# VH-VL binders against q8wwc4: the designs that were tried, part 22

Target 1, 195 residues: q8wwc4
Amino acid sequence: STEEKPQQHQKTKMIVLGFSNPINWVRTRIKAFLIWAYFDKEFSITEFSEGAKQAFAHVSKLLSQCKFDLLEELVAKEVLHALKEKVTSLPDNHKNALAANIDEIVFTSTGDISIYYDEKGRKFVNILMCFWYLTSANIPSETLRGASVFQVKLGNQNVETKQLLSASYEFQREFTQGVKPDWTIARIEHSKLLE
Short names: E, the ipSAE of ESMFold2; O, the ipSAE of OpenDDE; V2, 0.75 times the mean of E and O plus 0.25 times the DockQ between their complexes.

## First folded at step 7 (VH-VL; framework fv_burosumab)

Design k3 (at its last look DockQ between E and O 0.02; V2 from the best seeds 0.00; counts 0 for: pae E 21.2 > 2, placed apart)
Fold by ESMFold2, look of step 7:
Structure k3 (fold): chain C 195 residues (1-195), chain A 118 residues (1-118), chain B 106 residues (1-106)
Amino acid sequence: as target 1 above (195 residues)
Amino acid sequence: QVQLVQSGAEVKKPGASVKVSCKASGYTFTSYYMHWVRQAPGQGLEWMGLINPSGGDTSYAQKFQGRVTMTRDTSTSTVYMELSSLRSEDTAVYYCARDYWEQYFDYWGQGTMVTVSS
Amino acid sequence: AIQLTQSPSSLSASVGDRVTITCRASQGISSFLAWYQQKPGKAPKLLIYDASSLESGVPSRFSGSGSGTDFTLTISSLQPEDFATYYCQQYDSYPTFGPGTKVDIK
């Protein structure tokens, strides 16, 4: 069945959902099947997840560089406006920690999938993606409270300490017939960096 | 039991360098940042910088950039702070302080008095 | 850098008094503020973190409150061992400390 969201788009708290949660995994697969069956026969959650991973790496890098003009085509305007204020206020080391290199994304999971109709009968799908990535950015644990620290061996027995950070990007697409099939990022959270 | 034990008091002339040590025990040394904070006599606390003991990466307060060097020896669980080109205004007690990535300091060393005089 | 101010710079109080110390930040720091107690010749001791969370082993007569730019440390019933200097410290960015508030016996 489809999830009904209120028109006012209340803030959804971030929930980290992984493959190790079998109840969430089953719910996610059912919702992905419904998208395939009723909305888009070419939809694949695995292809979406790979594209979302690439989008996360690209967008997070642009955010870290404060290149907000380049984000206008990818991120909803309301979200981008709020992000400008938050990111601009960050110290440079925190900004650097926003960026996720594609090769350092160690885990990707699907969170909630929302399928809903608004008051005008427009059909929407929102897919929350959670990403876990390693950073070498030298940040004090000032805003990384609760983050795990990992030692990563690079090359010939050299050891680096890296922080494991998480981010949640919510992707939204309108599936109404006649509407261009574009995914827009409707919510961005970088845990502890942009709270 | 967490302990941070610092090296003893030092008297230096202007222009010299000082190297203060801080030996950690009672916890996993590489799992916590170590900071250095100083306090001139009768004055408040002044943050100098930090070191990540796992990789040796450092960040220094701008005031001390170019004069301070922080290092560590993981085999002895010891961090070091070296301050060069000493001035009389560097007379202070120097503290090491532990931080679990949150940037407040739950354990402090006993302090090391460094006196700079001619 | 984020500057902190404290008020008052010093005060005199009697055992049993309620003491309130304020810390004000030059910009919003959410709840990323700690309070320390320092006695002469000793290292600072953490009392409060995250503006209001009491560190383990700290007596319950100490409490903290505030968010944003304005923070308070309260000692509900001053004890002889509480005569010290109290510092606030922010950690929304690289650490900075307030100038301290000295609490003397009257």
Scores: ipSAE 0.000, ipTM 0.428, lowest interface PAE 21.2, mean pLDDT 80
Fold by OpenDDE, look of step 7:
Structure k3 (fold): chain C 195 residues (1-195), chain A 118 residues (1-118), chain B 106 residues (1-106)
Amino acid sequence: as target 1 above (195 residues)
Amino acid sequence: QVQLVQSGAEVKKPGASVKVSCKASGYTFTSYYMHWVRQAPGQGLEWMGLINPSGGDTSYAQKFQGRVTMTRDTSTSTVYMELSSLRSEDTAVYYCARDYWEQYFDYWGQGTMVTVSS
Amino acid sequence: AIQLTQSPSSLSASVGDRVTITCRASQGISSFLAWYQQKPGKAPKLLIYDASSLESGVPSRFSGSGSGTDFTLTISSLQPEDFATYYCQQYDSYPTFGPGTKVDIK
């Protein structure tokens, strides 16, 4: 009985020195404070960020596979409709480049947090999250002007050339009493891929 | 120099209310949040709530909701914490603590001992 | 609410000793952790903020490290004035404190 040694997934701690704008960080912190202070006592910006990262990985994968039906509960209808048109027309290599694995996400940043009331008095919070991830998709350099090419050695694997891509997802939650506290994606942007 | 000076010790009966004051000086009073933290004898620190710089917004720990009221007087640079329906378990040293959006506390009052006894 | 634990609950050390105190969070809190020193009958004093930033006026023998869920306060060489109780506090969400670590003289 060859006991398959559990492959120790060496979590390569990629210390991505994120270009975090200190000002944005402070703003995010302040706004996050407002959220937990006045809307959700259990709100954690750290946990939210982690959840957002997972959501991004999942949604981006589904987008790359053109599985739009599976996104209906996660992504706003209007956004999904627009994405369906844009993504469907993309070349396969570009579609592949949309997909981000969790392990390929090298940096996550919180963008702008917005609190607003609609005309009906419903309360909403929008949080923009920015993701930087490495893709192995072979996208011509001409198409990705300004994309940084990195040589990444993951563990004992051969040095692979990967491109750094960015995506922005805006998460929205309604804070109206009696409404299920679910985050939905209200906006999706993939820089250089979904223009 | 930043100073937070709290009111003196209080002895109260169960069911009564106590109002502790915290007078701030040495900084722009209207620029900082103020928090209240208590510590029972021989126990750890417990966050009670906060009041914003303008005094218009407060946030209380769930445990104290309905019993605690925090107020702010800009004219006297004083923050108040009132705790009602006192119980023996409320016996503690109560601290005011300054926060500037970071949500850690760089300056503390000297503490006010509140004893609740029958 | 985010819960914090500390280890050990108490320790005895001698002057000059290296002392390490651990704080663990029930969930990830990034670097939003502060350390306080409290002496008997006194208010807590801020030592470290943002997990590793030394508060102004605090001796350099104090240092903080960690991120996520595990944090450490280190006193490189314990001084007589360092015998006190130390608390960690997270501010990723509503502020919560660890139960404290008492550092006594051996």
Scores: ipSAE 0.340, ipTM 0.778, lowest interface PAE 1.5, mean pLDDT 88
ESMFold2 (binder alone), look of step 7: mean pLDDT 94; pTM 0.948

Design k4 (at its last look DockQ between E and O 0.16; V2 from the best seeds 0.00; counts 0 for: pae E 19.1 > 2, placed apart)
Fold by OpenDDE, look of step 7:
Structure k4 (fold): chain C 195 residues (1-195), chain A 118 residues (1-118), chain B 106 residues (1-106)
Amino acid sequence: as target 1 above (195 residues)
Amino acid sequence: QVQLVQSGAEVKKPGASVKVSCKASGYTFTSYYMHWVRQAPGQGLEWMGLINPYGGDTSYAQKFQGRVTMTRDTSTSTVYMELSSLRSEDTAVYYCARDSWEQYFDYWGQGTMVTVSS
Amino acid sequence: AIQLTQSPSSLSASVGDRVTITCRASQGISSFLAWYQQKPGKAPKLLIYDASSLESGVPSRFSGSGSGTDFTLTISSLQPEDFATYYCQQYDSYPTFGPGTKVDIK
């Protein structure tokens, strides 16, 4: 009985020091404060960010596979419709590049937080999240002008060349009393892939 | 210099209400949130709530919802915390604390001892 | 609510000793952690914010480290005035405090 030694997945913590604009960070923090102070007492921007990261990984994978039906509950209908058209027309290598694994996400940043009321008095919060992830998809360098190419050594594996891509997902939640507190994705942007 | 000066010690009976004041000076009063934190004798610190002195909007800890009221007087740069339906468990030192804009507390009042006894 | 624990609950140390206090959060709070010193009969005093940033006027013997769920306050060389109770506080969500660590003289 060859006891398969559990391969210790050495989580190479790639600390991508993203130049976050400190001013934006402060603004985000203040807005996050407003959320937990006045809308959701249990709101944690850290927890939200982690959840958003997971959602991004999941949604991006489904997008890459053109499984749009599975996204109907997660992504706003209008956004999904637009994505169907854009993603379907992409080459396979570009589709593959949409997919981000959680372990390939090297940096997550909170963008703008918006709190707004609609004409009906419904309360909404939108949080823009930005993700940077490494892809092994073979995308021509001409298409990804300005994308950083990194050589990543994961554990004892051979040096693999990966490209750094970015995506922005806007998460929306209605805070109207009686409404289910679910976050939905109201906007999806993949820089250089879904233009 | 930033200073937070609180009202004096209070002794109350169960069921009564207490109102503690916190006078702020040395900074723009309406530019910083004010928090209230209490500490029972020999115990840790417990967050009660916050008030925005500019608009008067408040946020209370769930534990104190319905019993606590925070108000402000901008003309005197004073924040008030009123706690009603007092119980013996409410015996504590009550602190006002200024928010640093990051929800940690850079300045504290000297504390107000509130004793609830029959 | 995010819960904080501290270890140890109390310790005895001598002047000149290196003292380390830990704070653990029930969930990830990034670097949104502050440390306070409280002496008997006095209000808490801010020492560290953002897990590792030293508050103005605080001696350099105090330092903070950590991120996520595990945080540490270190006093490199304990001074007579450092005997007090130390509290961690998170501000990732509604403010909550650790139960405190009392540092007594040996």
Scores: ipSAE 0.395, ipTM 0.793, lowest interface PAE 1.5, mean pLDDT 88
Fold by ESMFold2, look of step 7:
Structure k4 (fold): chain C 195 residues (1-195), chain A 118 residues (1-118), chain B 106 residues (1-106)
Amino acid sequence: as target 1 above (195 residues)
Amino acid sequence: QVQLVQSGAEVKKPGASVKVSCKASGYTFTSYYMHWVRQAPGQGLEWMGLINPYGGDTSYAQKFQGRVTMTRDTSTSTVYMELSSLRSEDTAVYYCARDSWEQYFDYWGQGTMVTVSS
Amino acid sequence: AIQLTQSPSSLSASVGDRVTITCRASQGISSFLAWYQQKPGKAPKLLIYDASSLESGVPSRFSGSGSGTDFTLTISSLQPEDFATYYCQQYDSYPTFGPGTKVDIK
């Protein structure tokens, strides 16, 4: 069985495998199993999540430094193009808040998984990853969802004030036969920092 | 209170098909995936596939693709597993099992013995 | 594919004995491991999930431990009703089962 939405018949058909209308966060293991079953026998959601965490730390730092040319192999071209304009217009403290140190990413969550193919028969998987990280950047906390201010001891008597921020990165991989297995970042959201 | 009740034992000849039912009760049927697992006599457990009872979408283990079909009827809270082109190696007890949402199985049906003999 | 092995394949023990069964995965599976008990002619019954979490209604003499590739099911004081075969199952990817460990009561 399959589900087709009226919106999907507007201009382009997209066939969604294995799903019609589920609450998907609680069932990510079933979707990971489907990726394994139909696409990649080496796939593990646990290993993917750890790699995605590393990618988030790396990409978020390059974004904060406006080093967009170094992101061209990691982020989809159209996404990177839009991000250049948004990031360049940010105040410096907001730019600094984009960067996540790997050791300060305190929570990682797997969000929705989308499995589909296009009219050319190319097979795609999208995995949404959500990250919560600590930052020392000074931004107004009253308007940010999930933001909290923490006191963190560094060394014997050093104390830093840290805020908790969130970001969502959507990873995409083409599983078409003959295509090398590469994940690219197809969507980047930082909570209210990229507005 | 959660119950999975399967259809009775079957005896089949090679080349035939069998359809096993699994009726669920005591929970919201469409909120949990249902799996099928079989066990040949004296052997271990072998996963066959799953169905999402909300929309009826399925995924099958590679070994059974082309021979297995899983369906459901939401009005009776029942899943079905049909295995075609039966061989003597398909002699087994077939279980339905409820997915805990984390891919381990918290409730199992009583099992259905399918015997394939010439 | 994630292969599971179990050791021993069978054992005999007396009521009151401590019984230990191991399960080894061919690759790291974090804590995504379940243990099942199966008695002759019956369906498997879930005992342990997340490697060490006891399912509701399961006696506290059952415990699980391990992470990564090496996992252990322990029955601290074997009872007559514990005669069964025990299976591990991983769920880091598609479900696969160990070959089982048969426990006989002397």
Scores: ipSAE 0.000, ipTM 0.440, lowest interface PAE 19.1, mean pLDDT 79
ESMFold2 (binder alone), look of step 7: mean pLDDT 95; pTM 0.956

Design k5 (at its last look DockQ between E and O 0.66; V2 from the best seeds 0.00; counts 0 for: pae E 4.2 > 2)
Fold by OpenDDE, look of step 7:
Structure k5 (fold): chain C 195 residues (1-195), chain A 118 residues (1-118), chain B 106 residues (1-106)
Amino acid sequence: as target 1 above (195 residues)
Amino acid sequence: QVQLVQSGAEVKKPGASVKVSCKASGYTFTSYYMHWVRQAPGQGLEWMGLINPSGGDTSYAQKFQGRVTMTRDTSTSTVYMELSSLRSEDTAVYYCARDSWEQYFDYWGQGTMVTVSS
Amino acid sequence: AIQLTQSPSSLSASVGDRVTITCRASQGISSYLVWYQQKPGKAPKLLIYDASSLESGVPSRFSGSGSGTDFTLTISSLQPEDFATYYCQQYDSYPTFGPGTKVDIK
């Protein structure tokens, strides 16, 4: 019985040099500091980013599968409703392109952080996360104007042509006393796919 | 030049309170957070808490909650740290440190030795 | 709280030696790490921020590297004034310090 050695998926660390606007980076850092200082003593922007990455992978997969019911607890109702309409009308190849595997995410960036109070005095923090991921979905180049095509060699596998896509997810958390500290997705954008 | 000048050494008995001052100069006092960090003899550095530029908000390490009070006097450009219910374990050099707005400390006071002994 | 460890806890070196100190975080902290130098009876002095950025006025013989969980401070050529204790500190979340590395004269 030749024990098939689990193929160590060589995680090709693609260092995608994200064009982070230095100004935005500084702003994000300052805002992250404020979150830590005033709202959550355990807040870690790195940990949050990793969690957000996982959430993105999971949610994007469910979107691609049109499993909207499973997103009801994760995505704001208004957003989910809009997504249902948009995603359902997409061609299958575009739906497939929505899904991002965790290993296909090549770059994650923290966008704008917003702290706001609603009319009821509830405190909210919104963090915009931007994800860049490679997709093997066959999307016509004409549809994805400006998408970068990359040849990716994953380990000993053949060179595969993948397209780089981007998505933006806005995470929201209520910091009102007594409210469960859960992050929800308040906005989902998939560039070039969900316009 | 940025300078943080702290008050002199203190000797206190257990159960007493100590109030250390940190006078800032050479920069816009109301534009920076101030932190307090302590160091027991021969030991490492321990973060105690921070106070915002206006002095209206503070954040303390859980270990010191209920015992530490940080205040700020804008008119004198001075930050204060008061630690109550002192114990022998509180014997340390206490530092004020200016926040760079990144939660690291670019300028430090010279330190204030607080000795708690019966 | 994020815990930091340092290695070694102490080392002896000679002037001119290359010295490397490591700092490890209990979890990923991106590049949000600073290095301080502390001499006896003095306050810590900022050396490196953002894991690799040299603070103004700090000699170029000091350098920092690393990301995620593993970080290093390197002194390319140890000078007499460099004998001190070095601390790493993370600012990804609640500020925490490493236990320090003492660099002594051999």
Scores: ipSAE 0.187, ipTM 0.751, lowest interface PAE 2.3, mean pLDDT 89
Fold by ESMFold2, look of step 7:
Structure k5 (fold): chain C 195 residues (1-195), chain A 118 residues (1-118), chain B 106 residues (1-106)
Amino acid sequence: as target 1 above (195 residues)
Amino acid sequence: QVQLVQSGAEVKKPGASVKVSCKASGYTFTSYYMHWVRQAPGQGLEWMGLINPSGGDTSYAQKFQGRVTMTRDTSTSTVYMELSSLRSEDTAVYYCARDSWEQYFDYWGQGTMVTVSS
Amino acid sequence: AIQLTQSPSSLSASVGDRVTITCRASQGISSYLVWYQQKPGKAPKLLIYDASSLESGVPSRFSGSGSGTDFTLTISSLQPEDFATYYCQQYDSYPTFGPGTKVDIK
């Protein structure tokens, strides 16, 4: 019995980094109601949030692999163009840290919901989604101030150290009459990795 | 305190129209959306649509689009629901219901029985 | 559309019994579920909102639980005035209702 023995106490609890909390229950509920009442009866903020989580996992993986051609249908052209240089310039461990595995997204929250018209009279809905996810990428803890480190024992083979990171993806859909009902990603922020 | 009082029961023939009223009291009428929900005999509850009493704008369930009209009179704090081209399957109790601001209904009218028979 | 089912469709119980009624949604609706009580000839009455929050004036023997797709209404000690039909409703999208659960005296 020469197995590595973790500390017998509870090790590391989930720590959420200190950002301004974008959650506003009343504001979110009112905006979600306005979307389904006047824009799309089938709209459900819960269903949207589940789909957004799936999209985040997929897009973040493609981004980490620099597969920008595959992102053209999902991410706004201006956003993708700006991201190419930033992502390509990252060290490999930072690139790997961009990718979020769906089963390691531990916290999802709805941020701001915006319903507005642009100067051309086009109707838009923007929904900001915030994601917190674990990564095995080896990024120095001092660089990611406030990040929690999880130690996951994988049998007797090794202790896997995971870091908690966050990202914010803003989804946009145009509801103008005659426009196809597609969501695109209009903003991508990966805290401490992309700015 | 809050009270929703609906008009009385009605008997109609197929093809006719019915207009049900719902008078609100005990709160600021224009501050809360009003919904209409019906219940056929032996069936569950079915959402028909809503009206914003402040501006009069409406949103109807797809099933009733083209047959239902909701209006309001702010001077009497009254909402109306009119259903046209009545069929026997429209026989139901019709309720007005106040939106809680979260799209569940905290106050209901007493219901108006509408019977469609030949 | 978000479809709700309820189980059982009806039940018979005695005064003092613990009664459990379930509601299942066709997709996740978080905690956006309410329970209504309806007696014959009467409008529905709100009992529980936000899946588990008791409406003011509702007896504490009523409780709700669940999140996501599976929800439960519990009456801890059934009283004579509790014989009614119970409906769930979701409010994550446009309102849809469960088919109801009738609670009869045994």
Scores: ipSAE 0.329, ipTM 0.740, lowest interface PAE 4.2, mean pLDDT 85
ESMFold2 (binder alone), look of step 7: mean pLDDT 94; pTM 0.943

Design k6 (at its last look DockQ between E and O 0.02; V2 from the best seeds 0.00; counts 0 for: pae E 19.0 > 2, placed apart)
Fold by ESMFold2, look of step 7:
Structure k6 (fold): chain C 195 residues (1-195), chain A 118 residues (1-118), chain B 106 residues (1-106)
Amino acid sequence: as target 1 above (195 residues)
Amino acid sequence: QVQLVQSGAEVKKPGASVKVSCKASGYTFTYYYMHWVRQAPGQGLEWMGLINPSGGDTSYAQKFQGRVTMTRDTSTSTVYMELSSLRSEDTAVYYCARDSWEQYFDYWGQGTMVTVSS
Amino acid sequence: AIQLTQSPSSLSASVGDRVTITCRASQGISSFLAWYQQKPGKAPKLLIYDASSLESGVPSRFSGSGSGTDFTLTISSLQPEDFATYYCQQYDSYPTFGPGTKVDIK
């Protein structure tokens, strides 16, 4: 008897999204040059992106654990207040999906950069960062419309099904003379999880 | 592997200045604030100030305002602390310490002994 | 500036003893409190952050508790390598340190 089990389509390849639009890429480079030229000669979008990746991993973990007190110095107060209500109402598996391990952030891209002065003469720069990361959290496939499922190996030839999620964090720094030079998170979006 | 390696011990006369270096490795230098903390012999820890290595902006404890200058060199991943108009009470071990982004210090340099004697 | 006090200023204990050290803040600091261990001639070493979270690589005999103004560091069974000075540090604003608690062998 010739009986073969139906072949399971095993997803062993990561789908990378977020190729920059050529016009947006040029716009971003011009704005980064302006920050370097007029605000901070030590500024580098590449170095900022690496730090933003670290911040995303840390903040997303704290958010998934509902450690809102620890986020008060990293995230703008009004943003954190709004997020508290959304996160506490999530099922546990959805909360776990918010957390991104640094080693599983597979793609990072720079979105919009805003350079402006407010009406009080304060100088601001906002940088939108987009992150794509893998999660082992078991979220219903219909909840994550369009999500890709990946099979990855952990340890000695073990395999694990993972889902690819995205998040957008907007970082803000005030460049006004005499203000502590620090980046704070002014907007947090976790697509399909926080809506 | 995060490492903070400081310059060697210094002996100074009252009224002189001292410049201590702290070379960072194992992480992106410009993305973490660096603090300086000193400890007089047999005494506790005293915060002196901080520097953001990205832009070079500083904030100093009021006690040291006007006497301390903190700078950095991003090409060598090095922070400097210069203390001027030295007095005998400035005799201490000076530490650099990395800010965890959460305002506690996860990594410390080995310390630099500065002795001020006439 | 937020002032920290520690009690006791020093103590003597034997290997295997349970040791408790307290830190008090002059105003509420939520859970923004860290503990450091310092041995003679060495830099401070982070033990505890967020009042109760154990730093990676620190033995589980160390624990922290408290919130608001009153905090404790506990060593459940003192080991020979634990004889040191312990400092608390607040980070609700710019950092300040407690005066230290010296733990000596009895």
Scores: ipSAE 0.000, ipTM 0.438, lowest interface PAE 19.0, mean pLDDT 79
Fold by OpenDDE, look of step 7:
Structure k6 (fold): chain C 195 residues (1-195), chain A 118 residues (1-118), chain B 106 residues (1-106)
Amino acid sequence: as target 1 above (195 residues)
Amino acid sequence: QVQLVQSGAEVKKPGASVKVSCKASGYTFTYYYMHWVRQAPGQGLEWMGLINPSGGDTSYAQKFQGRVTMTRDTSTSTVYMELSSLRSEDTAVYYCARDSWEQYFDYWGQGTMVTVSS
Amino acid sequence: AIQLTQSPSSLSASVGDRVTITCRASQGISSFLAWYQQKPGKAPKLLIYDASSLESGVPSRFSGSGSGTDFTLTISSLQPEDFATYYCQQYDSYPTFGPGTKVDIK
């Protein structure tokens, strides 16, 4: 009976590489406060951020695989349509670079929170999340002007050269009474890849 | 210097209402949220709710919904907390606490003891 | 609501002792944790905010650490005036407090 040694999930020490603008952070906190104070008593910006990270990893992977049908419930239709056109035309290495694993996400930041009412009186909250992740995709340096190249040693693995990429996902939730409290992705941006 | 001065101790009967005041000084009153926190004798701290700087918006803990009313008077730099339908379990010291803009409390009132007894 | 627990509920220590109090959150709250000191008959006093930031006027013997779900308040050398009850409080969501830790004289 080969006792499968429990793979010690090496807690990848997330190196916070990004300097968040302190002012933006304060603004985000204030806006987050408004959300839990007036819209959702159970709202936690920390939990939201974690969920957003997972969603980003999942959605980005599906995008990289051009599985657009699987994104219909997660991503706004208009956004998905635009993405389908852009992603399909990308080279394979660029498509691969869209995909982010959770363990490759090195930094997550809340960009902006917007609360707005539409003409029908429906209440919406939009939260922009920014993700920085390492990719092993071989993208020519000329295409990724300004991208930082890092040598990353993950655990006992050999030093691998990875590129730091960023993506921005805007999450939207309707806070109208009777509407299912689901977050949808209202905007997707991958810097340098989906321009 | 920032100061929060609360009204004096209250003794109430069950079913009655109590209104506690908190007068603020030493800072721009209209810039800060105010919270109310209570503490039963020998017990921990319990958040009750908050009122925004303008006094137009409030958020209450679910436990106190329908019984608590927070108001604000800018002209006197005073915040009020009214608790209705008092019960023996409402016997506590009630504190006003200034929000630091991060929802932790940097300044506190001295507390107001409210005793509910038959 | 985010629940906080503290350990221990009470402890006895001597002047000069190193005292450590832990606070655990039911879910991740990043660094949105504050520590308060409360003496009998007095209002709580803010000691630490953002898990590790020392409030102005608070002695340097007080320090906070931790992130996520586990937090620690440390008094490096307990002074006579430090005998009190200490509370943690999260502000990632609606404010909630830990049950408190009473520090008594041994």
Scores: ipSAE 0.370, ipTM 0.781, lowest interface PAE 1.4, mean pLDDT 89
ESMFold2 (binder alone), look of step 7: mean pLDDT 95; pTM 0.955

